# VH-VL binders against Transcription termination factor MTEF1, chloroplastic (MTERF1), part 3

Target 1, 262 residues: Transcription termination factor MTEF1, chloroplastic (MTERF1), of Arabidopsis thaliana (Mouse-ear cress) (q84x53)
Amino acid sequence: AGETSDTGILFREKLIYLQDLNVDPHKALRVNPSLRSAPISSVVSVETLLSSTGLSRPAVGRILDMFPDLLTSDPESEILPVLRFLSNEISISEQDIPKSISRCPRLLISSVDYQLRPALTFLKTLGFVGRDTITSRNTVLLVSNVERTLIPKIEYLEEGLGFTREEVAKMVVRSPALLTYSVDNNLVPKVEFFIEEMRGDVKELKRFPQYFSFSLERKIKPRHRLLKEHGILMPLSEMLKVSDGQFNHWLLELRLRSAERR

## First folded at step 2 (VH-VL)

Design B15 (framework fv_bepranemab)
Fold by ESMFold2-Fast, scan of step 2:
Parts: C-alpha cells; structure tokens; sequence
Structure B15 (fold): chain C 262 residues (1-262), chain A 123 residues (1-123), chain B 112 residues (1-112)
C-alpha cells in the first residue's frame, strides 16, 4: 500500500540510511514508531550534531541503535542542552565529550533540568567536589534518578549496616560505583555473605567500600573458601585487590609462614 | 524548622533599581535552591527566577533583562535586584525554598515560603 | 510558555459539601522520566501560599486527607471531599516541568 508511493520510496531510503549507520531498522521502528513518518533530514540532523562532537560514525550508529528515540529528537532543544551541560556545568573538556558520551550514551536521553542537574547537585552534597568531582569517568552517576535510585541505595547502606549518612557519603565518594549497583541483586547478597559466611566486621566495609566492586561468585566466594580451608584470616583489601596469581602466591606465603611459626 | 524572611523598601521610585533580601534561618543554605515569586495586588503568582547555593540561576524570560539573583553564603542570604522599575512591578515579593522533602535537591516545587514583602513603585 | 487555565475562577460552598477545581495545561506535563510535574497551592487571606499537593496526587506533609489530586497529561483536578472553614482562600495550580514555571490564574473558594 505505501511501498510503491513517494512515501514508500522515501521510507525505503530511510531504511537504507539506517542500515548504512549499522542501526537495526526493524528494532528502531518497533521502539520508535514515529520514525515511520519522520523526514530523513531529521535523522541526518541528529547524526550531524553527534558527529560534530568528535564521535566516529560507527559510535554514532551504536548510540542511535541503542536509543532509537534519538532518531526523531530535535537536536537544538533536546540534545544540544546535554552537550552544553557537560561542557559548562561539569567542565568536561571538548576533547573528552565524545568519550563521556561513548561511556554513557544514556546522557543524551536524560533531561538536564529534571535528571542531570538535580543528580549533580545531590552528588555534590555527598562530597563529589574538588578532586572528587564528577568527570568523564563517572558521568553514569548523573543518569540515575535521585529519589528513585540514588537515595534508596544510600538508605540501604545506612539502615543495613548501621552507618550514618556522613559515613555512607564517605564510602560512596571513595567507591562511586556503589551508586550504580543493584540493592537486591548486588549489595544485599554481598552484605549477607560478608556478615553470615565471612563473619566480617561491618566497620571493614567503611574502610574498604571497594568490596562491592568484586564479583561475589567469581572472586569473593572462591577466595573466602580457600582462606577458610587453610584457616587463614586476612584483611578484605589483601584478599580482593590482587590478581588470581598474586592471591595464590600470597596464600602460599602465608601457609609457609604459618609452618615456620609452628 | 526552616524559615525564610524577605526584607526590602516599602516604596521605590520609577526607573530605580529594586533590591530585596531573603534571609534563611534554621539551617545552612548550602543545600538550598531559592525562588523569587511575586504577586501584584489582587492578581496571581508570577515566578521570577531561582538560584542555588553555588550561584547558578534561571530567570523568567519576561523579566530576564532586568533581574539579577545572587547568594551570599557567609550571611545566609539571597538577593534579588530588579532594574528600571515601573508601576507594573508593584507587588508582594516572596522567596521560597525549591526542594523535594526526600532528597532536598529537586528544584520543582516550593515547599516553604517567606511571609512576603510589599513593594510599591510610585513617585 | 506553558499556559495554565483554572475553572471555575470562584466558587462558594457550604461547610461539609465537596468542592472541585480543574486545571488545564496548554501542553502535556508528563516528563520523559515518567513523572508529571503539577502542584497545587493554597493562599489563605493575608497569608503566603502553601504547598498542598505535588506531582499531581501526593499530599504535602501536614495536608489533610480531605484534599486529593488527580489527572494526567493536560487535565488535572483538585478535590476537597468535605470543605471546612479553614479551607477558604485562593487555590493555584502550577507546572514545574518547563522554565518558566507558570501558575494558573487562581480559584477563590468562599464559604456561604
């Protein structure tokens, strides 16, 4: 019905353009039905703005494939404000803007006024200022809703571990990734294992909040089992910071030292 | 808990600059967004602008060319200056905290208001 | 600018009777974050405005459960199930989604 009309021909040209960018047209149309009627010039305008930041064409394509709603966004009113926020309020250098976006494409679909700026303001109250300020490495923190996502994580650490807000804030500044982890799927299982199986003192988690960045199944549990098997106690940081090879070397050294002392 | 108090002149002459101060008590202003809202006699509410503790501002385009909002953290004060005033600027001026009660850092509603200060523009 | 229109502009209610105020926005107040940024304020005679309801339906601290907000998109309603003498004043709706923040023209509630 519309395939042989001028509208159908223009639509097919749009599909070819998307395929040329390595954007899946069928996924894009399913996620963003407005794309069916949007002029190709709209899509080109978005690509042009993103490319002007220094992003490569494959990087732009990956972003548009990931977030097809961007294909029909108004560049000046919906995308450019995010880029200016990163440059002017976060003070990310022009050369690092493409890197910031590539690391966290969700920035481009986030409201400056209702998401990014409120998150930045909240993070500053936790101590993300000065040398601990938000950089291109941790802009992912800006795309998390303060009320719905960030505060519940802080409250879990306060209530679950018996820490004050100030103590939790210090932990989070030392290990910002804490704010990106799921409470139910990451934090709770790791806390429960630490308290119940490792018989750990929760104060050690304040000293080494990086604990939560390690895989429970691939690092924490296997290394704990090896230490328990040999009757060895060591600080959490010594247990987890090192490579598997270095851990095995340290375990051997500790066993040898135990034999010497006996 | 948190209290906001406006102060300013009761009378300002046409063409002069209106200067208002909002003093915050009951806590540090380092966690505040403050808005200025005005109400002409017998009329509705008009938002003029907001400022956070770092000095970042957003202004209503209707007054943007004439309005300046600033903060002095050492005095726990916010200020509004409105230049080239006319009779149309006669109003009660309010300062209000722009916060969410959960995080304290969402600038989308006005939870606590000052008592307002009346400004009359006339010769 | 988003224009906020309230109806009626005034109403007179006998104590114990319900009251309803409508607010319509010139464009949708639904943000891409899934939240709708519409607030209701009450200004009692000679007093500063006070927050009643935020994000369409959430009562602010200390606000009686007689007050309820509802609506979506562009059409919103504030209801008072049983009006009391202390409810007298001017009610304003406000959108907090786009700068400049804009208020409705106000609805005056009077007791007969």
Amino acid sequence: as target 1 above (262 residues)
Amino acid sequence: EVQLQESGPGLVKPSETLSLTCTVSGGSISSYYIAWIRQPPGKGLEWMGTIDYSGSTNYNTAVQSRVTISVDTSKNQFSLKLSSVTAADTAVYYCARVKDWYSGYFPYYFDYWGQGTMVTVSS
Amino acid sequence: DIVMTQTPLSLSVTPGQPASISCRSSQSLLHSDGKTYLEWYLQKPGQSPQLLIYKVSNRFSGVPDRFSGSGSGTDFTLKISRVEAEDVGVYYCMQGIHFPYTFGQGTKLEIK
Scores: ipSAE 0.000, ipTM 0.364, lowest interface PAE 21.5, mean pLDDT 84

Design B16 (framework fv_bepranemab)
Fold by ESMFold2-Fast, scan of step 2:
Structure B16 (fold): chain C 262 residues (1-262), chain A 123 residues (1-123), chain B 112 residues (1-112)
Amino acid sequence: as target 1 above (262 residues)
Amino acid sequence: EVQLQESGPGLVKPSETLSLTCTVSGGSISNYYIAWIRQPPGKGLEWMGTIYYSGSTNYNTAVQSRVTISVDTSKNQFSLKLSSVTAADTAVYYCARDQEFYGDWSEGAFDIWGQGTMVTVSS
Amino acid sequence: DIVMTQTPLSLSVTPGQPASISCRSSQSLLHSDGKTYLEWYLQKPGQSPQLLIYEVSNRFSGVPDRFSGSGSGTDFTLKISRVEAEDVGVYYCMQAIELPYTFGQGTKLEIK
C-alpha cells in the first residue's frame, strides 16, 4: 500500500507547516483523516487564499485549527465563492473582509446557495438595505438558519410582545444583536422583568431595543431597584446607557434638588 | 447581558477524569467562542482551550493530550474533560467568552467570565 | 510561547494617587493588520477576572475613564489616574496575537 501514502519527507513537511501555523497536527488528522494523503500544496493554497484577504497569520491558524476540514478544501470551489459573495453581493469593502471572517469564521464553511444568500434575502425583507445594509459588523446573521433560528426569534417578538412584523423589523434593524439572543435565556426573562416588575410599556422596547443587550442581573435589576426606592421614573435609555458613576451622581443631584424644594 | 456559570465535582482523585460544565444564559451561543481558563491557588491564569459553538476546538499544547472541550447547543452548555489528573491540576476553573461577537471586538478578548469553580485533586 | 512579564509584582497606593503597571512581551504584539493584540484584566479578591482594556488602549464597556492603556511593540503600560478602594486586586496583561494565549504573572494593587 503506497499509492496514496505520504513519503516520510512530505508528511514531515506538512506537520512542520501546520505547527508553524499553530495548528495541532494530531487533532487535524483525527478530525480530517484525508489530510494524511492530501498534498501540502492543498493546505498552502487555503492558507494563501485566506491570508490574501488580509487575515492575520494567527487568525488563519486559529480558523484552520478549529475547522480542519478547510485544510483539504478546494479554494476555488469551496472558499472563493464565499469571499466573492461578501465582496459582490454584500458589498463589504476589501479592508473589512478579514474582519468579517475573523468575527464569523463559520462563513467559510457555509453554503452560499443554501445558507448565506437565503439569509441575506430574508434580512433584506426586514429592512437591512441602504444605510442599514449588512456590513462586516453583522455578518454573523448570515450563518443563522432562516427557518430554524431567525424566524422563531421574529415570531417571539411579534406574538410574545404583540408587535407587528413591521415593528419587529424596525427593532431588529436598530439592534441586529436581537437576532443572536436566545428567546428562552435572554428575551423572555428580560421581557418578563420589564412588564411584571418594571411595569413598563412594551412600546418603549420598540424605541430602545438595545434594552436586550444589558445584563438583567448586573445592570437592569440593580438600577430599577434604586429608581423604585426613590420613586423615580425615567426612559430606558437614560437608565441604562450611562456609566454607574454617572447614574449615581445623577440620582444624588436629583435627590438634593427635591430636598431643597421641600 | 450574557452570563456563564461553571459547575463541577469540587474534589477529584489522582488519575481520574475531571468533568466540568459551563452553562450559558441570557444570550445565544451562536458564533460564540468559549474558553476554559484555570488558576492554581496563589498563581496566575492559564488558558486551556477554546471551542467554537460548532464543536471546533483550539487547545493549549501543555494539556492537549488530556483535554477535551465539547458543546451541546440544545442545552447552551460547554463541557471540559481533563483526563489523568494530578495535584498540579488543582485550580479554580473558569469559562469565558473568547469573543466572536460583532462590533469593534478583536480576537482574544475575554469579555464575559463565569464565577469559577474550585477543583481540588487529592486522594 | 510568548512570555509576558509585569512590573512591579506588587504596589501599595494611597487613595486618590496614581498607579502605573508595566507589561513587556518577549515578541512584538503588532500584527500586519495594524492592530496590537494586548489586553488588561483585573481580578478583584474572590472574584473572576474582568476585561479592562483591549487592543492596548480601548476601554471595555463600563470601565471608568481613570483607567488608560498605552504602549507599542513589546512595551505596554496600564495607568490609573486616581486609585479608588474598588480598584484593589491583581492586574494581568495578556497577549492574543498567537496561541496559546499567555498572561503576565500579575501585579497586586493594595491600598495603604
Scores: ipSAE 0.000, ipTM 0.438, lowest interface PAE 15.2, mean pLDDT 84

Design B17 (framework fv_bepranemab)
Fold by ESMFold2-Fast, scan of step 2:
Structure B17 (fold): chain C 262 residues (1-262), chain A 121 residues (1-121), chain B 112 residues (1-112)
Amino acid sequence: as target 1 above (262 residues)
Amino acid sequence: EVQLQESGPGLVKPSETLSLTCTVSGGSISSYYIAWIRQPPGKGLEWMGTIYYSGSTNYNTAVQSRVTISVDTSKNQFSLKLSSVTAADTAVYYCARAFTDEWYSDYFDYWGQGTMVTVSS
Amino acid sequence: DIVMTQTPLSLSVTPGQPASISCRSSQSLLDSEGYTYLEWYLQKPGQSPQLLIYEVSNRFSGVPDRFSGSGSGTDFTLKISRVEAEDVGVYYCMQGIHLPYTFGQGTKLEIK
């Protein structure tokens, strides 16, 4: 990616190209300084490969804006191996590849050998096989570092809640989103509310790990407090899985039952 | 760490009402159901019914017309009443913790020690 | 009602030998979400029943790894890889998917 005597003109053409893709040139150049000297043909080749998967031009632009390092990536050695991994090792259909990438663009900047394959191997040991295998819905799990991110979450559930590794594995297979949640910002506040305010038995959390997928402020706290106000208690699944309308109907029926007994 | 303890009279006369209490300690009862299971001498297990802390109930159809399970949240106690008893109701009665609802059926993970009830004149 | 049938009714094993108990349901125990609600309980002489296995193959907390459950649909098996003296008792399978919940008739395990 050599310089020319017309560096100013070539640089302007590159800025126009990025603007056409709705990529912020200032941000891209700050994040990826190599872009200053990279030929425009390199950027075009990346766009061409991504578009060939079925991604729309605006979707490609959003991805490149989010990860400007892709603008100077070698398509054959850095991007294509990820696409082949998704198709051949995860078995994502060609039609679902654009969806997988749009949902998790970080896949494209992740090493197959040092990140994606090790994560897949680890997830398989937890039980992500057969009917519970990794699909386009949960590829986000593949971009999390095993040692620094996934294992600490597993350890929190084991040590913090007193569960066995086998029990935790079943929890995460039933609710894969658990592995995407922050321990400090999501898991800990929900566990504390469950134990301290709801006076819940931690064993219900391994039976209904979907508890952690519900908003603490918008669903868990309001529904618990409404039930507590009326002297009504119920399993987490009955409390949280239903729509607001279904919950209100159930609450009304339980209140009527309680009134009839008094 | 949850513990359950059954209590009640060991002898009930035919045609009268059997009344038993299950006291829960060592944990919260707000996240699970309590079931009553009985075992006639030398025979197998029969599920009688399940109640949630809110008072919601499911009963075995074989005893549905005679059985009532209720809860006293202030005492952490559950009760079983079985009316019009006969010699066939002679059994050890257990209360047990259950994770269950209408959408998901689960298991009975902690059981009381059981209380023997004899129906005799 | 779902009928749960266990075989054999009783078995005697020498310590250290394996044991196998079968349970058959009159209807499939698979729910619409792909879960099968079959449990195994052990009742030791003079004691209350205790949970061994839930959802076909999951060992309850504190249950030794010599116990394993398997099966699908209507046919289920409980295996003990190396029977020990403390394993003596009556084993019950149970379905927890359809009301009324029903137990098998029980299998008595004895040491030779």
Scores: ipSAE 0.000, ipTM 0.376, lowest interface PAE 16.6, mean pLDDT 83

Design B18 (framework fv_bepranemab)
Fold by ESMFold2-Fast, scan of step 2:
Structure B18 (fold): chain C 262 residues (1-262), chain A 122 residues (1-122), chain B 112 residues (1-112)
Amino acid sequence: as target 1 above (262 residues)
Amino acid sequence: EVQLQESGPGLVKPSETLSLTCTVSGYSISSGYIAWIRQPPGKGLEWMGTIYHSGSTNYNTAVQSRVTISVDTSKNQFSLKLSSVTAADTAVYYCARDYLGEWEDTYGMDVWGQGTMVTVSS
Amino acid sequence: DIVMTQTPLSLSVTPGQPASISCRSSQSLLHSDGKTYLEWYLQKPGQSPQLLIYEVSNRFSGVPDRFSGSGSGTDFTLKISRVEAEDVGVYYCMQGIWLPLTFGQGTKLEIK
């Protein structure tokens, strides 16, 4: 009576089941040692719950391989509350739940009470409410620690750019990806380039926070170089929002006008 | 200046998927902010959903399980798909821009398409 | 869902006389940013809706100053100081912040 012991036959059956799901058994056992003694019915119950959401078997396998601790999770007390949170508090539609989980599998190992709901509450104070509410496309914000990840990014924008909390909140609501960007690897280099090389007015970053979504090396620097080379000044939105074809056409028109005025 | 134009089949059979396109001109589609609103004959306006500049979508809970809004930036077009249609989905469908300013976030449906009539009948 | 209730459902006005339409929301429309996203739209016969007023009292570009909006919390009013023949149509209030976005049932304005 009780859970399956570490017997050769029952243990092997468990390994075969994991391999069939394309879960690495060696990695799973290393990361989750309790898997050795857990009954196979435990693993099956987790797979059954995840599959019931509409996730394909390969997708379930990828998630379980990524987070082996899920293999011994209690579906009713640890997984189902996350699914209910997504449906009832975030209002994600039934058909979008599998997409939400596939985009952010970490949702499934995140505590509703200690992580997801506190993050949602914090994001609501920034203005993620009503038509700007959290959707299946930005649930990644919910798995970020408020104190260690979200607040430091907001503080960088406040202190680094001289903006008020209200102004920063408006920026992140309009460009939620800002909260996913690395301060050191993304925000700082783009701010430094804007101020030092582009001689930009910091207020323009508040008006166009989408600036931070463009590649520094592949888009911002090359387009700035071309404009500087031809003595042309443009607002960031005109510089960055247009396609390469439209930018080249506008650059050609501006060059022709400059030549005519000489 | 800014113009929106709906297009799609005027007749859809029950249980099939309704597919509509909204073509945008004079406005950068990369900024998003397109809403779909419908109006059944002789009745009021019902919001179906909105796609924002981030690519995020919000849907009316009444149709949430059946509706999908998407964008094709290369064609400057937005699409609405509504699956499993019934006679209750018979309406004029509008697309509208739900944004009043680039430099200040202010909401309002300032530009509307002419509307396209969709009849769900066998 | 927030329910938007308009009164009256229809009114007939002599040209040059004022008209007033009320809109009541089942919950406050005040957003966390301090703004109230209450809008008014006019649908003329056979035409698409057009924006008249946004954020309670702001007249949209090109809208005559005869139109004014007021209100706070859950009670809002659209006033036309001097009704003209071109003002005939159905007027809708809309709350533009809480999901799902909802319209009032409409008020039909006719000329006597």
Scores: ipSAE 0.000, ipTM 0.527, lowest interface PAE 11.8, mean pLDDT 86

Design B19 (framework fv_bepranemab)
Fold by ESMFold2-Fast, scan of step 2:
Structure B19 (fold): chain C 262 residues (1-262), chain A 126 residues (1-126), chain B 112 residues (1-112)
Amino acid sequence: as target 1 above (262 residues)
Amino acid sequence: EVQLQESGPGLVKPSETLSLTCTVSGGSISSYYIAWIRQPPGKGLEWMGTIYYSGSTNYNTAVQSRVTISVDTSKNQFSLKLSSVTAADTAVYYCARGTEYIYDWSGYVESYFDYWGQGTMVTVSS
Amino acid sequence: DIVMTQTPLSLSVTPGQPASISCRSSQSLLHSDGKTYLEWYLQKPGQSPQLLIYEVSNRFSGVPDRFSGSGSGTDFTLKISRVEAEDVGVYYCMQSIQLPLTFGQGTKLEIK
């Protein structure tokens, strides 16, 4: 079946349908002009498929409002393959499919053959297998382009820091969030601070890759400044893993002990 | 137990299109790929192409212009069509199930074939 | 295309004696994931090929201990410690690291 005309009554019914889903019709039409000629039955088929996974109607509406291009997607060739990929290749349980989608709606607009499966396969080569396999909690890694996003991050850690591929793979498996961080806005500033201000040995970064998960401005810099002011040296893990309360308490104890005999 | 079963015409005339079907029973196809491999009489094995549950295909460049592989996931059936056949296409045709699909910047890697169909003999003759 | 070359092309063995088959690839089969994508298949007379060994040295389910695979990079070997009558057939190596998937030309094992 062909597309329908924007013929007043049919267009009005389409607008009412979108409003009932809490989708902004004007934003949706601006982002996806194909909606003007798309039959309402095609739009309804997308909502029906997503609802069949267990997603609530408000959750479906939020996803469609976020990604209006989904409203004109072919359910069987563009959406269903994603759902089957999550169930069959990632082995996410039926009950957890709605949670996976809600946490990463971008999965639904990602090609299985050109994005999701290549990303999964690449991640497996890094060691995301067995106990470290991709789950509903880290599907965000699957929506990153291998060539344009993932490989440059791996290359930065290899070539920029002098690490081997095996060492980088172990770092990434231990701290998967590394693959979600911007090289220019996150990794580079933290490396520069570590080398230039903290005078750290770069080998410590591969032993404690969680370093990159801490805020440079709110945690790394303030704690380093306090330790430096008091002449205290400690490993990154001891410096950063403790809560602010625990860190302040330990620093106070160290200062009091120092003051006892000076 | 997983079983793959090929079916075909047995005899095809030169210049016509060969059509084969592979039916999978007793096991899942959703996490696997299906490959078509042929063996001319007295010769070795030649990979023709692969299809994934998603419908994505890879073909041997030697037959790419003539071969089409398709899947019907609702029936667990896979089909191979080979156009413009000649005597050189006379062979036993197998379907086989693969267990792993790997993609890296170097390309695609497909793992071992764990189960094979019994094969169907196709003779191209007038 | 990766070319797979097997030697010998034919082998006759007395029952109970060992057999060795070699396979050489034109390029390394080592993947960046640390695995080497080399498989061995056996095709018994009148039957379909069946998987014996995957990733160089791992025996597939139900394959007897007398079969073993070894090798690295471009040079691989399949060994049968004590050949039995049921081992007669054509042995093929296959690489699965790169498309198109390619097989060796086959080694025919016969009993003397």
Scores: ipSAE 0.000, ipTM 0.364, lowest interface PAE 22.6, mean pLDDT 83

Design F03 (framework fv_fezakinumab)
Fold by ESMFold2-Fast, scan of step 2:
Structure F03 (fold): chain C 262 residues (1-262), chain A 123 residues (1-123), chain B 111 residues (1-111)
Amino acid sequence: as target 1 above (262 residues)
Amino acid sequence: QVQLVQSGAEVKKPGASVKVSCKASGYTFTGYYMHWVRQAPGQGLEWVGWINPNSGDTFYAQKFRGRVTMTRDTSISTAYMELSRLRSDDTAVYYCARDYGEDWYYSGYFDLWGRGTLVTVSS
Amino acid sequence: QAVLTQPPSVSGAPGQRVTISCTGSSSNIGADYDVHWYQQLPGTAPKLLIYGNSNRPSGVPDRFSGSKSGTSASLAITGLQAEDEADYYCQSYDSSLSEYVFGGGTQLTVL
């Protein structure tokens, strides 16, 4: 490539380092302008810390490409506190730290004091304690803002469906993914279909909160329509829990029985 | 008026067949499943089967398979149940009943009943 | 035999509370199929009294209530009145039979 000034040479070396990690330099610079003046030692320090948790170099590169702001983060004051929070306050094992981060890279750009710990405290009031405590599988709940995201979802289930806070808490502990779903784009359309088309009673949603984890277009609607077409009634959980193959086999058996005249 | 009007009482000999009618009015006949339920004198309710008036599909309780046939005529909003090879223990009041199709999540319930047709099987 | 088990009779005095049980198995009530209740006055067709375990149709007094737990359901009648004298039937669905099933019926006598 060409010859440049000392400043330009250092900048180019930084770009080459990013390319080596499979980080898009143009995207990184656009998202994080501070990267232009940050020393290469900053990027190396971040990579070193993340690799020390057990993350592979390609995994580290993917994370840094996804969140370029990490490239100029101070490892000791911004990243290490997150790792220690996961280890000491959540009690995630050393082996599961890389898994926790890979499942939810946003943890690394989240403030422990202003986001993660307040979210954990709130989730504990809902019943995420003991056997239902936060683990490497559901750390995604920790990156949701309590006031702007978690409370409105709880309020939708309470006020929109007529449930008590205690009933809603039991639902979300049983199906934590409920707190990750969009009210307007996921919860409302599924509730509307359940009430308007399936003519369901909302209290069944307390018995089977996993209803909200199924695809409306790929599973709920097709199975309901197929059952309705063949005049077959079944509880919501039986309708949705089984695989497509098991559902189709069961439906075929019922259709053959209804057609039998011999 | 939302109602189911059934045909009149029948007296049949053993071995004969009987055909009971159920005429629906006041609602969309093809929008709801129609069930047949019988009740022997002094006895409980016994489910016989259902028909989908829209498709003509039927499903019968195992006890009646081979002896019962359910049909419908959409032009006159009428469902029929024909029971063959009659025995004295087929003596019962036969009801048609509407399955409230909008409540698919529930395991089906009968919100509208005909007043019943007494079928007496005697020699 | 009836698939769902009900007591053949129950009695009470006016103003009292009576309960009628409906006992099923793992293939019907125990499989989370809902329980529905019908009232049959002498010489009349059955009438829907409770649907979906605990819901009352329009026109049914709040003296009638339903509940379900495990493999059993119960119909409660409070403030018993003379006109409540009738036969009561529970109904559900049985997945092993693929059939709608009724209880044997309970005759309520108002003393």
Scores: ipSAE 0.000, ipTM 0.409, lowest interface PAE 14.4, mean pLDDT 86

Design F04 (framework fv_fezakinumab)
Fold by ESMFold2-Fast, scan of step 2:
Structure F04 (fold): chain C 262 residues (1-262), chain A 122 residues (1-122), chain B 111 residues (1-111)
Amino acid sequence: as target 1 above (262 residues)
Amino acid sequence: QVQLVQSGAEVKKPGASVKVSCKASGYTFTDYYMHWVRQAPGQGLEWVGWINPYSGGTFYAQKFRGRVTMTRDTSISTAYMELSRLRSDDTAVYYCARGWDYESDYLYFDYWGRGTLVTVSS
Amino acid sequence: QAVLTQPPSVSGAPGQRVTISCTGSSSNIGAGYDVHWYQQLPGTAPKLLIYDNSNRPSGVPDRFSGSKSGTSASLAITGLQAEDEADYYCQSYDSSLSGWVFGGGTQLTVL
């Protein structure tokens, strides 16, 4: 009954409400023009649902600022199904729902039927089941498009490294972040350095897929150059998992031992 | 079938050196690190160090630095551990063990040699 | 001296359950490094029993299970059998030592 009307006073009330949530109203209106005519009760309903999960008011505001399309979403048909999916199909505990959303707000704008459930089904075929199931820590994998994003990364690891699908599946289960990395900007440069400069055997990459989580310029290259200069080789895990202080201490001890022996 | 076959028992005087061998078969020798672990009679396990058979690179536990040298011969898939300036408390069974598996966050030892008893006595 | 702490002995009757603890520190298990378990039958080399906290190699019965929490890990053996009588060692990696560390070993006696 006329709740879609937008008058000067109602519009200003919406702007004040958004500012109170620390949502940029100008950005929100630019990204979501429907917000101009939407009743304030719509925005309040969305905030109320998100707050009911345990999210703090500032956290809700950050999410709405990041995804202004949520401000005019129907809570019952567009948001609640995502929350139910996390609870019922992924089995995330009630207290961990707000953590899941805070770590990956994009879950809330993702279709359960066309994005989240297909992604979960695909990830299960790779081995994200049982102890390796999707948790609040890696829900980011659910918002990646299977055909356009996940499969091309799997195919790069298969074709680029000469691995079987089963070997690649084990790699990504052990290092789920692999599925979040850019092929061109992250995976390819690190593989090329490993093969061409480090003269590494690609079999070591399937044994330590965490290799791809380390900075090429700040960690991989500098540590390799130091080891090469001193004629030392160690497993990727020993080379990369330790702090800079620990690595420098190892190198110093090895150098001192070598000098004493000679 | 993976097998690690070690050399026979050794008896040495204090101050001498001993060289233990470990011949690998049933897998690609250069794909896995070879670790050395010792066990004094009636005591627990103590890690000595590792060698990467592919590169010849080595790393030793601090306790053994300056006295241990690990080498390998890829043509016969054999790893060696030489311990010098032997003391009576070096008396132990010395094991070679294969490390580095895809499903380990850090190396575990999936196959072990039967051990070489090294006795250091006057 | 062992870096990881295990009870020196544990005993049980056939069919019973026993648990062997492995306690570390912030530089090893507490730093998130995985725990592995080895079984050493009398007069033999150690054999891998559990790897990466809870995984069993082919041929290891499901009566053996592992778990890890905080700075500690546990090996559980259910349905004890006479052939389980052995020494059990836990192992992890220690970042401060830059090397592998073992527990002191636990001698299991099947009564």
Scores: ipSAE 0.000, ipTM 0.393, lowest interface PAE 16.0, mean pLDDT 85

